VHH binders against Metal-independent phosphoserine phosphatase (IPSP). Designs and how they scored, part 20

Target 1, 238 residues: Metal-independent phosphoserine phosphatase (IPSP), of Arabidopsis thaliana (Mouse-ear cress) (f4ki56)
Amino acid sequence: MGHEWIDAEREFKWSEDVKVESEVTEIVLVRHGETTWNAAGRIQGQIESDLNEVGLKQAVAIAERLGKEERPVAVYSSDLKRAKDTALMIAKTCFCPEVIEVPDLKERHVGSLQGLYWKEGAEKEPEAYSAFFSSQNDLEIPGGGESFDQLADRSMDALEQIAKKHKGERVIVVTHGGVLRAIYLRITQASSAGKLLNASVNVVHLRDQKWIIDSWSDVSHLSSVGFLQRGFDGDAKP
Short names: E, the ipSAE of ESMFold2; O, the ipSAE of OpenDDE; V2, 0.75 times the mean of E and O plus 0.25 times the DockQ between their complexes.

## First folded at step 8 (VHH; framework vhh_lunsekimig_d3)

Design r6 (from q1 with S106K G107T H108G T109K E111T K112E; at its last look DockQ between E and O 0.86; V2 from the best seeds 0.55)
Fold by ESMFold2, look of step 8:
Structure r6 (fold): chain B 238 residues (1-238), chain A 126 residues (1-126)
Amino acid sequence: as target 1 above (238 residues)
Amino acid sequence: EVQLVESGGGVVQPGGSLRLSCAASGFTFSDYAMYWYRQAAGIERELIASIYRGGSTNYADSVKGRFTISRDNSENTMYLQMNSLRAEDTGLYYCAKERWRVYDSKTGKLTEFDYWGQGTLVTVSS
């Protein structure tokens, strides 16, 4: 029969593959399901609004998709009800009895815009409206709102802390359009994150202290249920 | 083993100033956002200031413009500069490195897993 000596090249390749695979952290970021205010085109920010009938069906659809994938070791959520309700559906289907609430993953406080319809924002709160769409990253939105830098710093800190606890593991994180946009822009340094659709799946990896976008804004699980085409679009013109 | 030790509290008059310190050990201080909370008697802890790794800070409306959070990563220490103190600022002040809570879907119970120090007492009175 054949030669029985161990090939040094084979042993080296095995060690490298195992080390690399065990150190990749996968975070599945989910935008919560559609709410009553999403459907109405009304600005939520940190104001609570419930998942509507479509949003509940979306939560079921994404939970079923994720339940067929590799089971996560944990499910994280913003502390806003719309995100927690989506996360609870996912956790149930993935056999995770606990949901970890992370307050720093709540949606951007958008100041005086909160509660307004998007179509009336420029007229009723022109300064806040301009601040929301401004390219000045340290500009706080009038009415107690957050700047982009404040949002992005807390979002990335939360993401890094979750990743630190789950080296080499897979977790689900349910959050909001503004948070997803901030994460994408901080990781990629791009000019736009595209549309951030309700119940979308957005996968990032942490490997060797570097964040990598694996996939973004995937709604393939929603073909039967449907979703709002508007999405979250922080790059829209005033 | 995480340890957070608050200091710098005391009795001051309205309009006065205090500087609180939070000495941290048992973790890589520069890797974490840090937070100040306060608790008046019979009330839940209130988040009053946050400082993030990227340098951004956030403040509760009740303290914005009067309090300043800062950190010195070389000394593993966070600070809270408190100016223009008011009677309503009286309370026990805590620092924290995490704000997470666990919701148990079986029991419906929400439990807090924050790392807390013993607190430092601030009393604002004439």
Scores: ipSAE 0.728, ipTM 0.882, lowest interface PAE 1.0, mean pLDDT 87
Fold by OpenDDE, look of step 8:
Structure r6 (fold): chain B 238 residues (1-238), chain A 126 residues (1-126)
Amino acid sequence: as target 1 above (238 residues)
Amino acid sequence: EVQLVESGGGVVQPGGSLRLSCAASGFTFSDYAMYWYRQAAGIERELIASIYRGGSTNYADSVKGRFTISRDNSENTMYLQMNSLRAEDTGLYYCAKERWRVYDSKTGKLTEFDYWGQGTLVTVSS
């Protein structure tokens, strides 16, 4: 009586690994509103400056826009006043109970250029001016300034830390033109980030450890308020 | 749990050198920027050196050219080489992982959120 070994080919149906759709982290990056120095064409760096009337209106416009969108779980900001003030407006409108200040979101320290007008930078501080516009990313700006690499490293570190804390969530980050530029270039590896306007809304996504630019330099919310057309351009000499 | 343990502090004469260490645990050390702070008596804590993930460094003007921050990711340790020490360098030196402050919109209170060690004392005196 031949025991027919029924080779039950257990078709190990590899359960389709339900690819848990990787949670997308959304970070809305906002450049602070227009300052008196922006309007004047002065180089701010990490020098404190106040939002001007337009900047305040821009902040409101940003807040109103974002208030109509999905509620963020948190609002982050550089600890510079112009960013913080913008962030506070956003937080209020979005019903965020707090603004988290992140020093590493500060604008680039631009050394001896700080306080100068862009139009006079080349003349008054030629070495610093040259360094700022240099393609050499590890070149520090004279006068205690940061290299692009230094800026980019700390900016990305901050961004990544925020993303880690808010996986699959939406957060707002208020920062500065240089930081946004650095982030953009690190993410895209492009040669240029283009113009970054005050009060611009920029959306980046993190999925599966990959950063994606969703939208950049959006100022559609400023139609009634206006904005400086020159924006921030760290890629080209003014 | 994040742990930071500073060591290497002591008494040194002006012009002398010290090397501080910060042993880190409880997190992936290589994934984070690290910082050295110091606090002198009666003075607010100040950031003096930063080292980022990519190895880039930044220094306060007060220590630039004299102090060097470095890290060994294989050992989960950050260092601060301090040369040409001055009396004004006296203070408690802290290792830190994060530097965030939280503003409460309701109360208007600003709070700091940092991972800190207990600090190591550096005394520069003749």
Scores: ipSAE 0.154, ipTM 0.529, lowest interface PAE 1.3, mean pLDDT 88
ESMFold2 (binder alone), look of step 8: mean pLDDT 77; pTM 0.734

Design r7 (from r1 with A33S; at its last look DockQ between E and O 0.68; V2 from the best seeds 0.73)
Fold by OpenDDE, look of step 8:
Formats: C-alpha cells, structure tokens, sequence
Structure r7 (fold): chain B 238 residues (1-238), chain A 126 residues (1-126)
C-alpha cells in the first residue's frame, strides 16, 4: 500500500508587493481676506489690521468653498488677527474645534516700511524700499525687518513641521502674501511667484519628501464677492 | 521623551555677558526650529530669539543687536549669547521646541508649547 506522498506544492503566492502608496499630505494655503490696509495700499507687514467688509465676505466664501471639500484635520493660522479671523471662519465651517496659531506664519516684518503706503515707500524710506525689492535674499530690511531668507526659512520650517504632524492628511493653513510667496519660490525655485490675491486658495502636496504645487492663486470662490486685482507681488515694484 | 535642559543663568552686572545653553534630547534636534523665551516677574512669557533649521535667526526688538542665538546640531545644543545685559533682561529663560498656540472660538489663546525646559534664571543687577 504505497503511501503516495502528495507533494503539496505550496504555491508560494508571491505576496503582492503592497505598493505602499506614498501618503500624500495636502496643505491648503490660504491668504487672509482683504484688510482695510490692503484696500488702501498700505504696507502692513506685521502690523495688525482688521479685515474689511470685503475681507469678511471673502473669509466666508473661502469657508464655504473649503466646507464643501474634504474635511481638514486641522486649521493653522498666523497669529496676526487678519489671518486668525479668516482661519476662525474656516475652522467653524469645517468643524474644526480650534485654530492652531503658528507665529512663524506671520507676514514678513518689513521694517520701516510698515505703516507706509506703497506709493510713498520709495520716497520716505528709500533704503528699506530698496531692500524689500532687492535680489539680495539675505538683506534685512532696515528698521528691524526680515530678509527674504529669514522669511523663507521660518515659513518653510513651519510648513514642513505642519506636514510632518499631518502626514497623509489634509490641513488648512491661513497665512499672508509674503509667506506664500516665499513658500512658492522655495518649492518651485522659480524667479517669481506671481500675484497672490487676498483670500486666494493655494494647494500644495507633499509626497515622498517632495513638495508639489497643485494649484496656486485660486480665487474662483470669490466671483460673487470680488477681490483686489493687484494682489501681493513682492517680485515687482508697484 | 523630549527633554530640554537650560543652563548658564546667573547674576551679572549691567553691561555684562552671559551664555545660555539648551541641551536637547529625545528628538531629532536638527529637524526642528528652536526658540528662546523669557519671562520676567509679573510679565507674560515672550519670544526673544528663534533659530531655524536653515540657520536663519530672528530676534525680538528688545534683544536685537545684543543677543545671538546659535545651535550645534552635532551636540544637540542651542545657545544664547547675551551681551550688554540690562536690568530689564532679568527673568527666567526657556528653551522651546516648536512655537504653537491654540486659539479657540472664544478668542482665548492658550500657549501650546510642545516642550519647555525648566528654565534658567538670569538676574541683571548692579
């Protein structure tokens, strides 16, 4: 009675290489709504300024837009009031219980230019004005202002830290034109970031340690509210 | 566990100098921006210096030109060189990793510092 050794050919089912789908982190970068100073063409920097009526409406419009999209796990903001107010509106609509303030997301300190009108900056503070528009990235703006490098470093650090905390998640970050510009330029290495409009929605992705701009300067949600056409452009003199 | 240990505080005369150190452990030091805060008696804690991963630094106006923040990533240590010290510089100095605050719908800001050391006391007195 010949014991037929049934050679159970263990079909080594090659475990399908679970392609670890690289987790994509999505950061929705929002420039705060229009302020009284924005409307007036006044240089804010890190000086506090309130959202004007248009800015408030813009904040609502942003919130409504984002509220229809994937729910963010968190809302971050600069600690400047104009950003915080925008962020609070967004957070409420997106059912985020709190806004996390990140001081490093503040607008660029622009030294002695702060409080001036753009149209008078060159005359009243020529050195600071020149420094602001300088191609020298390590040049600090007179009057206690930041260099572009300082701005860019803190902005990117903040962004990266946020992304690290929320790997594979969607978060909203409310910040400022200068910060957005800096982030854009660091990510793309482009010569210009273009115009950054108030209440613009900007989407960046982090995948495999690489930042990608998904969309930039989107203001499609402002069709009924309106926006200042000039935006923020640190690359060109007004 | 994240640990930050400040040292170097002491009593110094106006115009004097001190060097503070912050020894960091429990995290990849080089991956984080680091900060110095101080708190004077009866006053809220204030940020006085920041150093970012790329080496850029920022200072509060009150210390600009007098204080220098630096870091040695190989030693997981951050420093604060304080020159031309003034009486108003007196306070407890804290090292911090990451600067975050929580702002709730009530308008209340709660400082959410991910990690603080115990602080080192700096006294500037004649």
Amino acid sequence: as target 1 above (238 residues)
Amino acid sequence: EVQLVESGGGVVQPGGSLRLSCAASGFTFSDYSMYWYRQAAGIERELIASIYRGGSTNYADSVKGRFTISRDNSENTMYLQMNSLRAEDTGLYYCAKERWRVYDSTGKTTEYFDYWGQGTLVTVSS
Scores: ipSAE 0.800, ipTM 0.902, lowest interface PAE 0.6, mean pLDDT 90
Fold by ESMFold2, look of step 8:
Structure r7 (fold): chain B 238 residues (1-238), chain A 126 residues (1-126)
Amino acid sequence: as target 1 above (238 residues)
Amino acid sequence: EVQLVESGGGVVQPGGSLRLSCAASGFTFSDYSMYWYRQAAGIERELIASIYRGGSTNYADSVKGRFTISRDNSENTMYLQMNSLRAEDTGLYYCAKERWRVYDSTGKTTEYFDYWGQGTLVTVSS
């Protein structure tokens, strides 16, 4: 029926995003599965801690979810074992026989706080604790730790370099809570990224040199496995 | 074609100084973080200094306070100012644009691609 439309201009506007879809790069950012130190409330930073039984099941759940979604052309990870192990599970289900390791996606070095239980940090390492929670973005954490700016600069550069290799494509990147927080804050200029939960799925798009948050902190795939609500690793207070 | 050319190495006494240069071509230099690595005999290359696209820098503990990384985007050149040199700083120094590796479930890793220069030799000897 040629009389089905009344406002042609209103209907015309809804087609604009479809016309540019093929030029959008989609990056699915995943926080690694739960580790033994996550469960214990211990600060990892760049100290290795293995996925625990829950973390391995979370990696399976992520892999099953992503295997049902649009196939990625590549899988990337940080060089820390917890991220590498999570990424290998995803790569298997997505038919990516190899994973690309990107050192600049490793978690924030948090200096003398690494290895401490979160609750003891202020007493045992007051200078490092103060630096970690400081709003001064260029303040390095004592004990070889990184400032927020150092972390965010390397995180955004890694994200940009991955995007440059995959214009118009979909890729998966497995990384850490601190890295995800830094990416979110740099893209949005917000004051908080919310909780960066283990095994969460977080989707960003790059179009015309503009980063857009498509979705963030999605744990809908974890209903039967579960997840820790704290969301810290080298991140904000629990 | 990406090229990185290191220069400025040489033989110096302990406590001496050198300035290394890395001339870059084949890419938009200012769009990338840049890195210095060093390699002593029998050891894998170690990252010693980073200068990120965003402008911040980072250093390995072994060189912090003695080495300064910098860049001149108008000359497509990165530098490493090395002061208070020690015998342990002896090695082949490389600049790099990025260092990504590939791995699978067997545990084997290979370079994904490798944008390294040929290196410049620094010898600190008395």
Scores: ipSAE 0.687, ipTM 0.863, lowest interface PAE 0.7, mean pLDDT 86
ESMFold2 (binder alone), look of step 8: mean pLDDT 77; pTM 0.744

Design r8 (from r1 with Y103F; at its last look DockQ between E and O 0.66; V2 from the best seeds 0.00; counts 0 for: unsure alone 64.3 < 65)
Fold by OpenDDE, look of step 8:
Structure r8 (fold): chain B 238 residues (1-238), chain A 126 residues (1-126)
Amino acid sequence: as target 1 above (238 residues)
Amino acid sequence: EVQLVESGGGVVQPGGSLRLSCAASGFTFSDYAMYWYRQAAGIERELIASIYRGGSTNYADSVKGRFTISRDNSENTMYLQMNSLRAEDTGLYYCAKERWRVFDSTGKTTEYFDYWGQGTLVTVSS
């Protein structure tokens, strides 16, 4: 009675290499709401200024928009009040218990231009004004201001650090026009970042160590509130 | 484990110079901005210098023109060259990997440092 050894051909099911879908990190970059200085055309830099009534409404509008989207795991903000106030509104609506302040997300220090009106900058502080609009990225603005490189380096470092901490997650970052511009230019290597409006929502993705701009300067949530049309444009002389 | 170890502190006369070092380990040093802080007696700590991955540096107004921050990524070390030291520069100097803060809905802020060293004491006295 010959024991037929049933050679169970172990069908080596080639485990489909589950392509570990590269985790996408999503960072929603928000420019703070409108301030009294924005409305007046006054150069803020790192000087503190408050959101005006419109800015507060804008902050609410941003919060409402983001609150309807995927819940962020964290909200980050510049430590400047105008950004913090915007971030707090967002955090509350998105049920984030805290806002993490990142000083390196501050607006560009613009030296002696701070406190001036854009319309008078060239006259009152011609050297600083020239430096601000200079194509020389390593030129510091007189009066203790930052070069574009300084701004861009700290901005990108902050962004990278945030991304590393939240790999594959969604986070909100509230910051400023100059920072957003710097980030945009570093990511795209474009010659211009265009206008950056207060309360704009900007979405960037990090996938496989590559930054991608998903959307930029979106203000669709401001239809009922309004916004300043001039925005922030560091690429062109007012 | 992330470690930051400051060294180079000491006693120096006004107008003198010191060079501080911060030895970093436990992380990819080159991937992070680094910072120098100082704390004088009875005063809150203050950021005095920053160096970013791209090589850019920032300084507090109080030290600008006198202090120079630098880094050697090959040695995982950050430096602070301090020249023209003044009495007001006296304090505990420490390096940090990050300088974030937590801000809650009550307005309370808490310093959040990913990592910082034990510090090195700098005394400027005549």
Scores: ipSAE 0.730, ipTM 0.881, lowest interface PAE 0.7, mean pLDDT 90
Fold by ESMFold2, look of step 8:
Structure r8 (fold): chain B 238 residues (1-238), chain A 126 residues (1-126)
Amino acid sequence: as target 1 above (238 residues)
Amino acid sequence: EVQLVESGGGVVQPGGSLRLSCAASGFTFSDYAMYWYRQAAGIERELIASIYRGGSTNYADSVKGRFTISRDNSENTMYLQMNSLRAEDTGLYYCAKERWRVFDSTGKTTEYFDYWGQGTLVTVSS
């Protein structure tokens, strides 16, 4: 009995010492609130679309949740208005006086698919539609669109640059479904990132130069506001 | 002190080629994405090419297929190979290492990403 107790204390104390010496950078990644085009099932890419009434309520809900958590030291956003508007709500509630715009966090350029409804993509732009769902990571989407590798490289570079400025700190980053998918897949090397819902909270940690997914696609703050079940899949078959 | 120094500009005929260089100092070059911009008379400043740590590149439609961005991390230097030059390519070419803008909670821009290079002039004329 006493021998087991002594061994447990030694192991516990060793583990505690190791954990105390490492710093964790926490990045809370947020997908922007619902837009008019999200609700319509229309492909945005880098085309601007405004938050709709639901999206504004979602922005309030995520801001209220994050405002009750540990105060972030900074709020970052893509340069697209839907992300900036969501980030401004968060910054206001979290008492962050400024938001930092990071253009490399903008949504994937999806070429000639931009502006189409998802349901009509395969018929109207079959090559672009096929390229978007292709597993070929260096395949650019026809019409000036980005390959997965182009998206993922700029997304990870932006994430790394933010983390470099905030060692041991907590920051909020508002971005898009495609960017979140790319980050997840680069960190985990998985084959799928799952659904990425509007106004979802997705938390990553950097410790000892290693990225870890702490939580992903959390919409628990949206119970009363609601959200589109469709989400951003990115892995759906054509 | 962070410094970016562009060079290689000049006067060329339409259809000609130039190679621009951006010599970087004062930071760990290999840790950053790098960018080329241009500013021509009568048009807004344009991002024309970017290169990321993972090796991917992006180009503006106006230069895609004609311009190639590259970097040599051992020399802390970024390049822009410009082929099949056109009159509309005339302008002042800048390199940059950051592209961030700061705005306040009301949406007003309060600070703005400065380009670190002085620019190198490219003139495409007869």
Scores: ipSAE 0.699, ipTM 0.866, lowest interface PAE 1.2, mean pLDDT 86
ESMFold2 (binder alone), look of step 8: mean pLDDT 76; pTM 0.740

## First folded at step 9 (VHH; framework vhh_lunsekimig_d3)

Design s1 (from q6 with A33S L34M; at its last look DockQ between E and O 0.80; V2 from the best seeds 0.74)
Fold by OpenDDE, look of step 9:
Structure s1 (fold): chain B 238 residues (1-238), chain A 126 residues (1-126)
Amino acid sequence: as target 1 above (238 residues)
Amino acid sequence: EVQLVESGGGVVQPGGSLRLSCAASGFTFSDYSMYWYRQAAGIERELIASIYRGGSTNYVDSVKGRFTISRDNSENTMYLQMNSLRAEDTGLYYCAKERWRVYDATGKTLEKFDYWGQGTLVTVSS
């Protein structure tokens, strides 16, 4: 009576549930600090202007905030000085040894409006002013300015290239109101990006090839430096 | 390896036309914005035209209305149609994939991340 030892080979199906933890790329988009021109209501576009005292304080506040958060692997910036200066402060605080300059992150070229005051734009350059606020996204602003589509295309391309280089990582990008607006609208397909203040912190995530807005227009870090709702809300359509 | 090969340069009279080509390989061409640069003798290289993935284009003022940048993603090729050429357009023309720069805390440029071809020479002369 031969006891057939049924060797129950427990097939340990190692269900490698490889939870493909969807790698999330985090890009912290920062609008540069307040400039003299912002405070004055002067249209900058791609014209260089310096951070004013408030802007410098804002930059410090941003840096301090971000310095308390997860360390970024890189800091990117527009090639415009106001963004670069903000980025340098952030990089220093976050122990990033270098800033990567990305020209396609610069502010919208706004043609003949550049250098004018917002209050006088409609009078002095009515065609350019109209073009700037036009719902026609492919309309270039007279005087060598960019259309919204041009702005959005280069901004998104830059963003996507950065994300591709830093898959699953956290990076800081210092840029401008127009660029932020363009990115927001392309990601959300919304009609408006809302108010975008200087020194705002905006967080976007790339997951599974999809962009999502995690947080937008956060200025909570400015409470310590005095929150002045001053300056032009960028390209906000009236 | 990323490779960019410019062609189409030559000698042309003022008012003439040329079409430059840039053949790209070693990367997914359609995923990148592409750029045309030029460098005249004794002058720094300058960006003259950009074409983005979405099809939008940008130009420096000096070439607006005269030059047209385009791309054929199926052929991995970018083009620059140059019309109404001027003497000041003379130079070595480069195709570029990236144009990022790295700078330190002092603002000093440390590195340039530019992918360039060998360039093609454009000479506009009487």
Scores: ipSAE 0.823, ipTM 0.917, lowest interface PAE 0.5, mean pLDDT 91
Fold by ESMFold2, look of step 9:
Parts: sequence; structure tokens; C-alpha cells
Structure s1 (fold): chain B 238 residues (1-238), chain A 126 residues (1-126)
Amino acid sequence: as target 1 above (238 residues)
Amino acid sequence: EVQLVESGGGVVQPGGSLRLSCAASGFTFSDYSMYWYRQAAGIERELIASIYRGGSTNYVDSVKGRFTISRDNSENTMYLQMNSLRAEDTGLYYCAKERWRVYDATGKTLEKFDYWGQGTLVTVSS
């Protein structure tokens, strides 16, 4: 009896093996597109700044990339406008008519640093600047700013709650550099998350209650549009 | 069925104290960050305190240093200790486990997962 039957069974097994992967929850984390303040090197934190022309083109590029991938079942964002606007662009291409706003995904409040240019932070607000870069995880940044622990706790809780609603599914989450850094460090226990580039795509998986970094800081979709090399506005050095 | 039941409200003088409780049922309490909101007449609800499942807490500036949020996961209960109460603290106090909204291209935002129970009334008056 012929190879024809063997090939049919092999294809059938391959299809069934593919369904086994449905027990993996995939969360595609996106840093919002470039803003006017990103381009100026100005610290936003929770201060609003709009996507600039480059940022809007980056959002289109992200949306086009994700539209060619497996369709997500939902799109989530922080409540800050730069993230919401990026998420709306993605949702349009992914046929998600609504975006779910999650306030705990907003950027870190960085206290008295908010509004300053990065170049002047150490001189003008040395205590807040020192607190931002401190290894003391429970140190709140002067001026109403959040400690790393406060940021990381709310970031991980938001991630866990989203994953709980989407076992075995794929979702998109648009957020900020500080949130992405906190998630990375909590999952990996590393000392650095590297650069968190505007409009980067960062993929995590939840399998058997264990978080796995699948890919991080991917900007391959931005070759024509471009991106800032400095990373997120809270890195130790741009 | 998820239920959150607030209690412990009442009438107090300025400078007084109250302890609010939020009894939770119908879900695994320890899996969730928990939140206190308050609402004065004619004003939308405002978040005032958060306690994250990781253990850290956060407060809006107007209550920081005066209010303390805490939880007892073994009793499925969250608390809000309110000290040095002021007239502006008067309002209906709600607990919540989710704060998510939905929005679309029109820019309209609708509450999706807010707690809409009775709340507990706090009145700060002489």
C-alpha cells in the first residue's frame, strides 16, 4: 500500500501537533510610537505627549506587521494617549473594533524628573535622578514618583490578569518603556533589560504557569521608517 | 458570582478616623490587585488607593500619609484605614478588583469591569 497514505497521516499528525501549541498564551508587548518629547530627549513619565509624524508611521508599520501575523483576539493599552493612539492603529489592522484600556499599564511616575530634558536631570534634580537609577527597589522617586517595586507590581499584575483571560490565545498590549523593563526584570531576574526602543515588539509566552521571553526589542519592521536609538526615556544612558 | 461588599462608613468629625472593609467573594481574592475609589456628589469616581498582588501600595497625593490600604488574603478582605479625615473626604467609597475600560476610534470610553455595588458612605461633618 502506497506512500500516499503515509504522507496523509504525517500531514494529519502535523496538524494535530500544531493544536498542542494552543496551550501557550502569547502576549505581544509593544512600546508606543515615537512622541515629540521622545524626539526632544524630554522625560515624559505620566505627562502626556503626542505621537509625532515618525511615531504615527511607526504605528502603521507595527499594524502592518501584526496584520500579517496570526490575528490576536484582543488589543490592550495603557491609559496614556500615546499608547492608546498606537493601539488604535494596531486594532484597526487586526480587526479589533475596541481596545481595552488598562490603567496599571501606564508609564512609571518619575516624580520631579517629569518635564526635564534627560541632559539636565542629574544637575537640576540630583536626588530624583539618583532615585530613578538606584538599585533600591522600594525607593520612591521624589516628587510623587513611583518606586521600582510599585511599578513592577502593577505591571506584572496587569500582565497576569490579561493572560488569565486569554489562556492559549494571542493578544497585543501597547505600553511604555518603564513597564516593559519592569516586566522583563521580574520574569528574568536579570540586572538590565537593555534598550526599550520606541515601537519595538516584545513577545512573552505563558506556558504551564511559567513566563518565557520569546523575543525582545524587535524593530525589524522599522527599517524604512526608522527609530530612535536612545531607547526608553529612563535608561541609565542613551 | 463576584461580590464586593463595602462596610465601615459613617459620620465622623474632622480629624477623626474610620476603618472601611471590603469583603470579597466569588473569585480567588489573592490573585488580584485591589483598589479603593471614592465618589463625591456630582463627581466621577476617583481612584484613591491601590494594593497590588505583589504587596506594594500606592495612594493619590490627597490621601497619602492619612490613609492606609491593607489586605488579609486569608479572610478575603481589604481594608482602608482613614485617619485625619477632612470634609473633602466625604463621599461614597467603593472597592474594586478591575479598572478596565474600552474605547474605539471615536474616543468614547465606557466602563467595562467597574464595581457598581452600594459602596459605603463616609460623611465628615461637625
Scores: ipSAE 0.619, ipTM 0.833, lowest interface PAE 0.9, mean pLDDT 86
ESMFold2 (binder alone), look of step 9: mean pLDDT 77; pTM 0.740

